# Ledger of designs, part 32: VHH binders against F-box/LRR-repeat protein At2g29910

Target 1, 352 residues: F-box/LRR-repeat protein At2g29910, of Arabidopsis thaliana (Mouse-ear cress) (q1pey8)
Amino acid sequence: MGSRDLISSLPDEILGKVLSLLPTKRAASTAVLSKRWNNLPALVDKLDINDAIGGPGGFPEFIDKTLALLTNSTTIKRTSLNNEFQYGESQVNTWIRSFLERGCLQLYLNAQSLYTIDTEFFTSNTLVELTITGGFSPDGLLPPGGVFFPKLKTLSLVLMTFVDSDMYELFISGCPLLEEFLLRNDEIEIPPVWNALVSSPSIKRLTIVHHFPNYREAHDGCWFRTPNLVYLDYSSYVPDWYEVDLGSLVEARLDLRSWERLRDEKAGGYGDCDSVYDDEEYPDDPILGDVTNLVTGLSNIKTLHLSPDSLEVFYFCCKSMPVFHNLLTLSFESAKKEAGQCCHFSSISLLT
Short names: E, the ipSAE of ESMFold2; O, the ipSAE of OpenDDE; V2, 0.75 times the mean of E and O plus 0.25 times the DockQ between their complexes.

## First folded at step 20 (VHH; framework vhh_8emy_2)

Design h4 (from g4 with S100T; at its last look DockQ between E and O 0.69; V2 from the best seeds 0.73)
Fold by ESMFold2, look of step 20:
Structure h4 (fold): chain B 352 residues (1-352), chain A 124 residues (1-124)
Amino acid sequence: as target 1 above (352 residues)
Amino acid sequence: QVQLQESGGGLVQPGSSLRLSCAASGFTFDDYAMHWVRQAPGKGPEWVSSITGRGSFKIYAKSVKGRFSISRDNPSKTLYLQMNSLRPEDSAVYYCAKGTLFEFIRNPSEFDYRGQGTQVTVSS
């Protein structure tokens, strides 16, 4: 059998497109297969850096060499850094700053370690989309003028925490053109810091997942000061009160979770019950929380999607129901049922 | 090679205070987050607290929040845990650790703890 390198026979532009679809480590390995490939890193418009497969050995040097090879190239539009292992905090900040200085449009950062981000230099005039997943802690210093990302349209924060809860507002205010915001804190081990306040004149689409079943105090109240919000996807245990500005809201998807149902689930748990050893007790008080102001704030929407638990919350935790004058679509979400049968609930459209 | 040595434990009455220390060497201490983990007899390891390399951000498990305070002195390469209002359920061997945060929250039993730990016993 003779030698075969059909990939090397492709035009450089096609080869660059193919390499942009691969993780950066795989793309570099492919380039070693052919001498022609030595100049192809300049054609890559996506940089995907991930230490999960190759491990931590030589990883910092690999990043530094990769960035050096791209110095005289067109800007990399999309950068993804996935750090499963622990590195030096100062070096990680140097990498982040380099990604931002190279004018990327989309940045994805994920880390399993706890790092401080140097927020004084955490800025870009080109960034449009930012996702941060994992243990990053901004240091609380502001860039000049308090503006982080003047062109940012989409921000996703997953498990990202701040030294002070007020830093959420400062960060959002530093993104004056922000249109889409996602904040996701699942039922996880990390104690909550977010103060349940979102304030922005620019946000049009908001997704909140705020699940802290062991931290009732994290659901004290909730503020949505988002007058231009059009779409809300909100999942949370019910706080004691809401204060909302949702006058522009057109569509909402709600997954409101009952504290009473959570109490029932803990009482019927299987296996080792750690709450018994921690002097935890179950109160016999009425169902906690009050969604009245949230529901009133939804009175003018056209489309409403409710989880099954939200219906229970409306019944027990809402003192009065408004008239939904403009409602066109009301849907009820369902969960897949065991025993091979599922509750086939889709949406039910109402015409008014 | 990372080297960690815990100290400052002892036998105390409920409501007492203790301060644990962890001497660190073999790495650039101020550039890395540090953690406290404890293990009571008959139980698996339990994450207690974490602190960033600069000391600017501190996280506590619910069971100790408000009673324990983590700190560090980077010039002396020393990590601290101030434990106030001690309870019998705080009795454990306490270890300091270097590693990822989620390693200690998700898989603390699989971590290779470097020191002997320091015993804290709160008499009941």
Scores: ipSAE 0.624, ipTM 0.844, lowest interface PAE 1.6, mean pLDDT 77
Fold by OpenDDE, look of step 20:
Structure h4 (fold): chain B 352 residues (1-352), chain A 124 residues (1-124)
Amino acid sequence: as target 1 above (352 residues)
Amino acid sequence: QVQLQESGGGLVQPGSSLRLSCAASGFTFDDYAMHWVRQAPGKGPEWVSSITGRGSFKIYAKSVKGRFSISRDNPSKTLYLQMNSLRPEDSAVYYCAKGTLFEFIRNPSEFDYRGQGTQVTVSS
């Protein structure tokens, strides 16, 4: 019974989909196995470029060849670039530009090195989802009209840096249809210049992870100028001040962390740790942060999820008793931070 | 072959200033981010500062922020580190490096490429 090559019997469209499930390098290697597969790149709807497999050697040539083969392809919907190794900034920008010019709907960029992104060419009329992780720094001239991504709905920035707050603001404002925004900075102690400031009338869902325990200056203040925000997931050390416009907020998950001094004050009784931290250099009035404006901004929220730390912060860092007029559900996260299990929120339904 | 050569180190007093230089060759210098790292005796390598290829973006470790300034001259293929208000704790061998910064920060080890280093000693 001759092992019917079932794969070869598949329609080209299906083969193209199968190839789209493979890293591009593997797909390309497979395409060399059959002449029939030479035309399959045109049917690929996903481009997954990753240098983790095979190392940096020949990687630029591989990308360039791949892009050349796909020059006439309009079927690529998703593009991912993962750079574990360092490449020339010009090469990286060329690749990114090529991806954008092709009209992909989703773009994922990851890099372990530092790259300036040339903002003049960092634009697309088709891009709907953008994820950037790692050492990308947008800098340069603005795209035409100051619009980066007119159709972008989802933006995820992880460890991304900006040259200044102006560029950050311009980048966000250059995405006029942005609905979902994720900012995550918790892995590397390089504080961003934006300090978790978000101003956009289009954003409906916002997730922020802003953890710089060694950089108090990275937590000087926080702006939520998001009048149409309906969902907030916010994890951060407590800043000195909040300015918020959260008039449409329905649900929030808060993980507010206190500074060490706040924790020590709670532990007030156990005298013996003689750590003579020479009290001399810390200004007498420990700035514990202030969540009063944040809490006030949340007064109309329907659903609130709080970490244990957040509850403490509300107690110690709020100048007034929190008042929630429309609160239907209050839940607390369980203290068991086991590394990976989804904090099962025990929902305490306050049956008002 | 990538070559990096540091210079400008020396013995200085606390509060003084020093300027380090790194001569680079063997690659398109202006197209790559460059880094300064240091290693003090008995300590592991520490990231100090980084600058993008164009020089428009600079980042610093907390320990040196406000005191140190990274810069580069791309035509001469030279990386600089201006060190002001030096402290005894700044004493280390300083290395010019090329490679992946985030990996180094997560797990301080070696960059892909590093020079021989220049000794900086801050002592009264």
Scores: ipSAE 0.852, ipTM 0.947, lowest interface PAE 0.5, mean pLDDT 88
ESMFold2 (binder alone), look of step 20: mean pLDDT 81; pTM 0.834

Design h5 (from g4 with Y113W; at its last look DockQ between E and O 0.81; V2 from the best seeds 0.00; counts 0 for: pae E 3.4 > 2)
Fold by ESMFold2, look of step 20:
Structure h5 (fold): chain B 352 residues (1-352), chain A 124 residues (1-124)
Amino acid sequence: as target 1 above (352 residues)
Amino acid sequence: QVQLQESGGGLVQPGSSLRLSCAASGFTFDDYAMHWVRQAPGKGPEWVSSITGRGSFKIYAKSVKGRFSISRDNPSKTLYLQMNSLRPEDSAVYYCAKGSLFEFIRNPSEFDWRGQGTQVTVSS
């Protein structure tokens, strides 16, 4: 069921119309089916292409043939490409370029290899949602005017690896209507050079997972220059400082993690009233990280969800607690594993 | 058939430099990312560095960042690793590899090594 499983991702009504144009005795002919694909209806809701089923051998040819059979009269609204095998990057870029040129609205790219994406052609005037999972590294000439996706509303970057922090800013600035941004760089041993800056006037919902416990230097500081941000879902080991513009923020979900403390890293601490000089006393543990500016930036929110680790961070790594004038809901959440499940959250919600 | 041949290793003192080479054949070299990995006696394989096909994206393990430099010469189908400020803990057999980086990072025991590698020994 190799190639037929891939074709089954088309809407049944569209596939049925294509197949109904053939005599019954010729319906199984791939050559006849290929000719009739030119009459495919102009609307295709989803194209899901996954190489796991047939292995790598004929998969590039299948993609090329499928794209060639879809005429310019066919609009693909959603495209999903899942590459588990390493292909040449020239071929992968050709596929991505073809998807973008056909005017899709939603694009999901998943690859388990390391690729350079040709930034000159990584653009679309129609794309509204983009998800990239895997080791894609944009490089090359910027598209005209530095605009990648003028209509993009939703961007999700999962396990994406850059060596140049400027490319994060250039990419976001190339998506001027961006409203939702997800960046997930969790506990894999390929630390990004991301400078922990998110700067955008358009982003309304931001989700950040930044977990590199073996790379304290990857958590030096954090900038949220997002004046119109409404929702923040932020999970990170605490950096040494924050600089935030969160004046429109309504709801935050925080999973802040403190670092292992060592006695000799800092003379005296913010949470310590006194310092130690003599042979008879031990110095207090050093304060690792400072969330004071983040917490101050949250002071006007209506809804706050805190993990247990975040409560400890507020206690040890926050010099002062602001008055939360507008707070309506305060939830204390934890990750919980039960039999037969990977995880779920339990929460205690307080309403005024 | 993919063929990779490493060279340039040796016995050196701490603080020395070495330049490793990897001659590649049997595939379109400039179209694929390449990697350096190393294996010390009694240890599992350890990823060292990776470079994309055009050479513009380079990443390094924390233990070697700032001391090692990966590069490639696509016309000659050769991958390089410049190793500076060598330490005794850098002693290992070094292999070049073509493959999925994320597969290696998640499951290093299943990564397929194609050559004998080149021995680097740093005596303290």
Scores: ipSAE 0.389, ipTM 0.733, lowest interface PAE 3.4, mean pLDDT 72
Fold by OpenDDE, look of step 20:
Structure h5 (fold): chain B 352 residues (1-352), chain A 124 residues (1-124)
Amino acid sequence: as target 1 above (352 residues)
Amino acid sequence: QVQLQESGGGLVQPGSSLRLSCAASGFTFDDYAMHWVRQAPGKGPEWVSSITGRGSFKIYAKSVKGRFSISRDNPSKTLYLQMNSLRPEDSAVYYCAKGSLFEFIRNPSEFDWRGQGTQVTVSS
């Protein structure tokens, strides 16, 4: 019974989908195996470019050839660029520009190196989802009209840096339909120029992870000018001040962390450590942060999830007793930081 | 072949200033982010500062922020590190480096390219 090459019997459209499931490099290698597959790149709806496999050698040539082959392809919906190695900034920008010009709906950029993104060309009329991870720094002239991504609904920035706060604000404002925004800065001790400042009337879901324990200046203040925000996931050390417009907020998950000085004051109840800390004049008022405005902004929330640390912060860093007028569900995260398991929120339904 | 040559190191007193230079060759200098890293005796490599290819974006380690300034002259293919208000703890061999910054930060022992280094000693 001759092993019917079942794969070869598949329609080109199906083969194209199968190829789309493979890294582009593997897909390209496979395409060389059959003349029939030479036309399959035109049917690929996903471009996954990764230099982790095979190293940096020949990678630029590979991507350029791939892009050349796809010049007439309008079927690519998702593009992923993963660069572990360092390339020329101009090359990277050329690739990004090419991806955007092709009209992809989803773009994922990941780089372990630092690159300036030329903002003039960092625009798309079709892009709906953008994820940037790593050392990308938007800089340059604004796109026409100051609009980066007019149709962008989801934006994820992980370890992304901006030249200044103005560019950051312009970038966000240049996404007028942005609904879901994720900011994550917790892996590298390079504080962003933005201190978790978010201002947008379109954002409905916001996730922020802002952890710089060694950089208090990165936690000077936080503002949420998001009047239409319905969901907030916020993890950070407590800043000195909050400015918030959260009038539409329905649900929040808070992981607020106190500065070490807050922890030590609790530890000072056990008497014995004679550590003669010399009277160096610790400035009298340990800036513990202030969550009063944040808590006030949450007064109409229906569902609140708090970490244990957040509860402590509310107790120590709030000048007034928190009042929640519409709170239906309050849950606490279990302190068991250990294993990757999903913090089972035990929902304590405060049956009023 | 990528070549990086550091210079400008020396023995200086605390509070003094020093300017390091790195001459680069073998690649399109203005198209690549460059880094300064240092290694003190008995310590692992430490990231100091980085600058993008165009020089528009600069970042610094906390330990040097406000005291050190990274810059570059792309026409001459030279990277600089202005070090002000030097401290004894700044004493190290300073290296100019090319490569992936985040990888280096995660794994300081792994960096694509670095020069021979220049010794900076801050001692009263």
Scores: ipSAE 0.829, ipTM 0.934, lowest interface PAE 0.5, mean pLDDT 87
ESMFold2 (binder alone), look of step 20: mean pLDDT 81; pTM 0.830

## First folded at step 21 (VHH; framework vhh_8emy_2)

Design i1 (from g4 with K98R; at its last look DockQ between E and O 0.65; V2 from the best seeds 0.67)
Fold by OpenDDE, look of step 21:
Structure i1 (fold): chain B 352 residues (1-352), chain A 124 residues (1-124)
Amino acid sequence: as target 1 above (352 residues)
Amino acid sequence: QVQLQESGGGLVQPGSSLRLSCAASGFTFDDYAMHWVRQAPGKGPEWVSSITGRGSFKIYAKSVKGRFSISRDNPSKTLYLQMNSLRPEDSAVYYCARGSLFEFIRNPSEFDYRGQGTQVTVSS
C-alpha cells in the first residue's frame, strides 16, 4: 500500500502554514526538495533568524539566501533577528532594512553587539509591533515625514541605547499610535540615555523597569506625561522627583525601591571591615527620593498593586498622602522571592 | 585575520593624562563597534568604554565617565582612549577589543578579538 504522499496533495497555502510552524532554517531547507517546494518558503508568515545555530554555510549567506527566497513573499507577518555574534553594522542594517521593506507586522531585533540603526531608513508603514533588545542605537536623520512607525501600537525597548535624550524622544514621538510601551533596563550597568521621560498622548499601557542601583543619577527624576495612560507597571528606584500627568490611570503596579536598603545590603555583606566610613561626606539627610507627586497623581486610581518595598517607600518618601476616592482594590505583593512563580497578587480588597 | 594592537601605556603620576591607541587590521574597521576593557591584578576584566563603528555613540563605565574619552579614526583604523585625571585604581592592562559588549558584560571572558594589551600604571 504505497504511502500516499499526503503532504504533496496539500495546497501551497496550507503547506506554507505548515512550514511556518517550523524553524525558519528548516523551512528554508525544504526549498531543495523540489521546484514546487522552492517556492513554498515564500509563503511562510514567520521569519525567525537566529545565528546561535551555526549552519554549514555562514549565517550571512543563510540570511541572504533566505531573503532571496522570500523576495516575492508578501505574507511575512513576523520577523525576528537574533544576533548573538558580531557582524558588520552595514550588514545588520541591510537585513533590517530588508525586513522592513518587505513589510512585516511584527519585528523583533536582538543583538549582543552594538549597532547603529540608520533612522532614516528605519521606518515602516505596516509595522504594528516592534521589540528591540540589546545593543541597537538609533542614529541619523528622521525618516521621511518625521515619523518612524505610523501604525506601531506596541513598542518594547530592552536595554536599548540612545545617543541622546532627544533621539529617544523623537523615537517615541515617531510612533503616533503607540498604545503599549515597555521600557526595560535592568540587566546591565549601562545607564540608558533616558531622561526619565515618557511623553505620549497615545500610550495606554506602560511598563517600566528601571534598575540602576549604582547610578543614582539615572534616577534623578521621572516624567509621566501620559494623559491617556490606563495601566502602569512601574519598577524603579525612587527618584528625587516626579512630574506626572496620569489623569486616566485606572490600574497601577508599583515596585519602588528605596536607596536606603541598598546601603544596608552593601553594609551587611562585608563583615569585619571596620571601615570607619568617615560620616563626613554623606550629606546628613539621605535623599531618599520623593514620591509625593507620583502618589498624588495616582489619587484617582481604581486598582493599586504595591510591592513591599513600595509600601515602605510610600511611608518614608511621601510627604502627604492623598485621599484615594476611587480606589476599589489595594493589593500587596508577597515578599516571597520564589524564582519562577508569577507574583500572585494576593488582592486584599481593602473595602474602604 | 583580525589583529588588534594596543600601545601608549606607561607609568604615570596620579592626576596625569595618558592616551592609548589601538591599531586594527584584518576587518572593516568602521563597520564594528570597538571597546576598551581593562584588567587589574587580581581582578576580573572590566569594561571601560565602547564606541560604535561610525563613532556616533559612545558609552563609558561609571568608574571612568567624565575622565576618559573614547574616539576612533576610521581611515587609519585606530581606536583611542584618552585618559585624564588618572587614579591609582585605573592601573591595569588595557585591551582593545572587538566583540559582543553585552556578552562581555555578562561574561567578561568573552570577546571575539582583543589585543595583547598595554600596561597602565598610575603611581605616585
Scores: ipSAE 0.742, ipTM 0.888, lowest interface PAE 0.6, mean pLDDT 86
Fold by ESMFold2, look of step 21:
Structure i1 (fold): chain B 352 residues (1-352), chain A 124 residues (1-124)
Amino acid sequence: as target 1 above (352 residues)
Amino acid sequence: QVQLQESGGGLVQPGSSLRLSCAASGFTFDDYAMHWVRQAPGKGPEWVSSITGRGSFKIYAKSVKGRFSISRDNPSKTLYLQMNSLRPEDSAVYYCARGSLFEFIRNPSEFDYRGQGTQVTVSS
């Protein structure tokens, strides 16, 4: 942002780019303050719809007016919708359909509840990046023709995005050119849905955070059928087995978490627990995972980053260690909590 | 204004079944996911089950999965919870709710009850 005089001297196309960096509500207000600026909403290529500030009844009218102003203008390239006020499914579907029909390239959806979207209209020949946060799921298995997003390159699914485990696999298969996939399920008390399978010939970068410490049964196995994967960033409590196809992998960052350490941390409080926390059926069975096949699948990598807990997992949960013939960089990393900031990492790198 | 009224509770023996109902009004019922929440005396609220607006997807807390079944009838604006194989630990006041499931999970003490709930008591 600069002075009004400096902004007013810019070509209309540049001013459209500037307005795309502002929330859409503010962009429309800017147009009221200047006759030249009055025409700029038609040139905006980003739409940020956030109802956290406005009231529920007034916000849909503003959105509808804004979309009408953009009807005969440059294609909306980026759209975000944050529905924290729990707008109804029919309104949300109408907005999403409109974004996709207008040739959106980037779509961010944040619905902090469970929503269903009409599968027939959840498709686009232009969409390149999609992020979905919250329990928002297509209502069918596949659209007509079997493809959701033929040009999608980047997909991020956060929290319980789909409530049907089959939809994860089907959705990825409906995005045949997908190159980057992020799945992030932080520690949450909602039952896990994802079945720990990623299958795609196209994915080159994969980020997984799968943290369900109270659901050991969600960690029976993990399948990475990703033959062209180049980069893996993987954080999870260790499952009982892996089946992986990682022959193209170059770099991995691992944060493998031990069930034994988790058990020790829960037992660190000395005393009674109530009867509902009794493990009488298997009181002394080890709660181990087996990362042998994962580690074997990593044998050709050039760069490996390990969390402190991952070293312990390699020692206790890996039956054999392959020779890493191509390893050039080995890094040992840790996380440290700092107030008001993202977690910071420190690392020690061992060059080979 | 959202209005929810629960019914169908009672005093039963262990192993019995009950079906709870929730009559909804004041909103477009089929546009919203619905939830069952329960609260035992002296305890905080506990999420039990959720169902999508169309009824196509259902999820359950670990403690009730396999024993409870959530359903809805959108024409009659009614939510149901079929409770089978009841245990004394299921004794609570049961409430139906509309809202942000993930916000409730993060902050259960801020849950706003709309109805009186319906009491389920399973004798020990």
Scores: ipSAE 0.619, ipTM 0.835, lowest interface PAE 1.5, mean pLDDT 76
ESMFold2 (binder alone), look of step 21: mean pLDDT 85; pTM 0.869

Design i2 (from g4 with T28Y; at its last look DockQ between E and O 0.65; V2 from the best seeds 0.00; counts 0 for: pae E 2.8 > 2)
Fold by ESMFold2, look of step 21:
Structure i2 (fold): chain B 352 residues (1-352), chain A 124 residues (1-124)
Amino acid sequence: as target 1 above (352 residues)
Amino acid sequence: QVQLQESGGGLVQPGSSLRLSCAASGFYFDDYAMHWVRQAPGKGPEWVSSITGRGSFKIYAKSVKGRFSISRDNPSKTLYLQMNSLRPEDSAVYYCAKGSLFEFIRNPSEFDYRGQGTQVTVSS
């Protein structure tokens, strides 16, 4: 058998095992296409590795054998790796290497544990979309030139930890055509490392969730040097200052959180139970956070969505409020609850 | 079957140092991240530190950063936690774990820790 016929030689048992690794809906779609032997490279458009059930020795060996039967010229459009059962680091890197060598266009990595990605894998000439959820990090030394994804349009970094802040700058600077960037770090209690800098001439849509209530020191300043940004979805405890270039911004969704509210929540009861102990020198804390420059940078937008907490921030943490001459839609939003509560967005046209 | 055995705890004075060990077997130790978790009486488990399989990336909880150092010796299949400048609030049973970092951080009380743990008591 020739190399172009290798995938068509897979026994039904192996194809059934591969299809069982896919989400149920996608498995059904792939099974229909896999019974039509028109073109070997088109047989496997998507490969989702999901290890919800199975032993480590059986599942990894099956995947390795399946990948070994494919030629290096076989293109896989989308690859997902969901490692809930903590396959070993060398095995995971072998799989990622195979995905990248085959010209993957969309790569989704989800880990339940900390993994390092071999440093040679921070570059790809084909990748258009990259999502990394969990503890993937370079194994120390980066290759010359750092991160390089010349065709990447969408980058999502969710619940990631890095050794230092430079990794975020490396990812963004390595993606010259990047249009959409998502950075989400909430629901974690490990120290933050992001230095709150986003600088890119190409980003059109930016989503930031940065919630570290126990790390005030990580909120000194924030830089949005994104002159071509059109859409901003930003949720964060407010830093002491902003420096922003948002001249092209059309729509913003803000969930700004003041440190005063957090301090009130942590205080519990205001216990003055012993006047000797209550003679502690407690200076009046200054108003923490200043969104004046951010709000000034938003002054020409057409659509603004505000959380209830953002209204408090505008009132307490904004020294001057610009006139929003171009505002057409102003909405006040409640917290979204994906599983239980539908969120209703009210829109009020300000300049009709 | 994963087997983890913690040791090296003891009773010490504030400011002292201890080195904890975790002997591992039943899996390919070198390829997995390892974690230290501690549990004080009357409190829930608290994540302390994690290290990648190669040992090149290490993270620490805020309460121990700068005082504790995680390391591993892959040839001997042993995980270590060097604890310096110990404080009374560090008193706990310390466990090593092979598992999901984010599950440990979000819901540490739901995990089945494999070892018996090692007691660290810091009191003057």
Scores: ipSAE 0.441, ipTM 0.740, lowest interface PAE 2.8, mean pLDDT 73
Fold by OpenDDE, look of step 21:
Structure i2 (fold): chain B 352 residues (1-352), chain A 124 residues (1-124)
Amino acid sequence: as target 1 above (352 residues)
Amino acid sequence: QVQLQESGGGLVQPGSSLRLSCAASGFYFDDYAMHWVRQAPGKGPEWVSSITGRGSFKIYAKSVKGRFSISRDNPSKTLYLQMNSLRPEDSAVYYCAKGSLFEFIRNPSEFDYRGQGTQVTVSS
């Protein structure tokens, strides 16, 4: 009973979908199977490029070859470039430009090196989701029209670098339809690129992780100019001040960290060294930060989730607690940092 | 083959200035970010500064920010580190490096390429 080649009987569109389920390298490799298969990679809707996937000709050749196969493809929805190896900036920019020109809906960029992004060409009329992780720094002129991504709804910046605060602001402002914004700066001791400002009338969901324990200056102040924000997930050390417009905020998760705790953790780890604490007059009043304006800005919230640290911060760093007239749910996160378990918010519904 | 050669180190007094140079060869210098790292005796490698290929973006470790300035001359394939207001704690072997910055920060032993280093000693 001849093994019916069931695969060959499938329409090209279906085969394209099947190929989309495969790693890009494998999908691309199918092009050698036949003339028919040579065209099938162009039907792949996902391009996942990882430099760990090298062919005999190297990663650049692989990308170029893959892109050549996809030249006529209008179906690529998601493109990811995971660049662990250090390639030339020009080449990286060429790839990025190529991805954008192809009209992808989702773009994921990751780099372990440091690259300048040519902003003049870093634009798309089709891009809906953008994730940038690592050593990308936008620089240059604004794209034609003064907007980066007119249709972008979701932006995730993880450890991204900016030349200056102006470029950062321009980048955000260049996304007029941005609804969801994730900004994560943690784990590495690189100077923060976030100027403690999020300003956008379009953002509805904001996630911020801003952890620079060794950079107090990075926590000088924080501005939330997000009048239409409905959800806030905010993790940071307590800044000295807040300026907030959170008039539409419905739900917030706060993980605020006190600077005092850092002192205790640093003091606890070193054993008996009689370090003669030279009495450097730590100014008597440890600037613990001030969350008063933030808390005031949250006064109309319906749902509030607080970490244990946040509760402490509220106690010590809030000068005046407002009345939460609309608060329906207050929950506290359990201190159990058990590895990998999703912070089960034990929702204590404080029925006021 | 990638080659990096540091120079300009020496013995200097606190508060003094020193300019390090790194001559690069064997790759398209202007297309790659370059880094300065240092290693003090008994300490692990420490990232100092980085500059993008075009030189348009510069970043510094907190410990050197405001005192050190990274620059590059792409035509001559030379990386520079201007060190001002030197302190005893700046004493280290300084290395020019090419590689993945974030990998290095995570694991300071992992630069793709570095030079032999130049000794900087700040002492009264």
Scores: ipSAE 0.746, ipTM 0.892, lowest interface PAE 0.6, mean pLDDT 85
ESMFold2 (binder alone), look of step 21: mean pLDDT 82; pTM 0.848

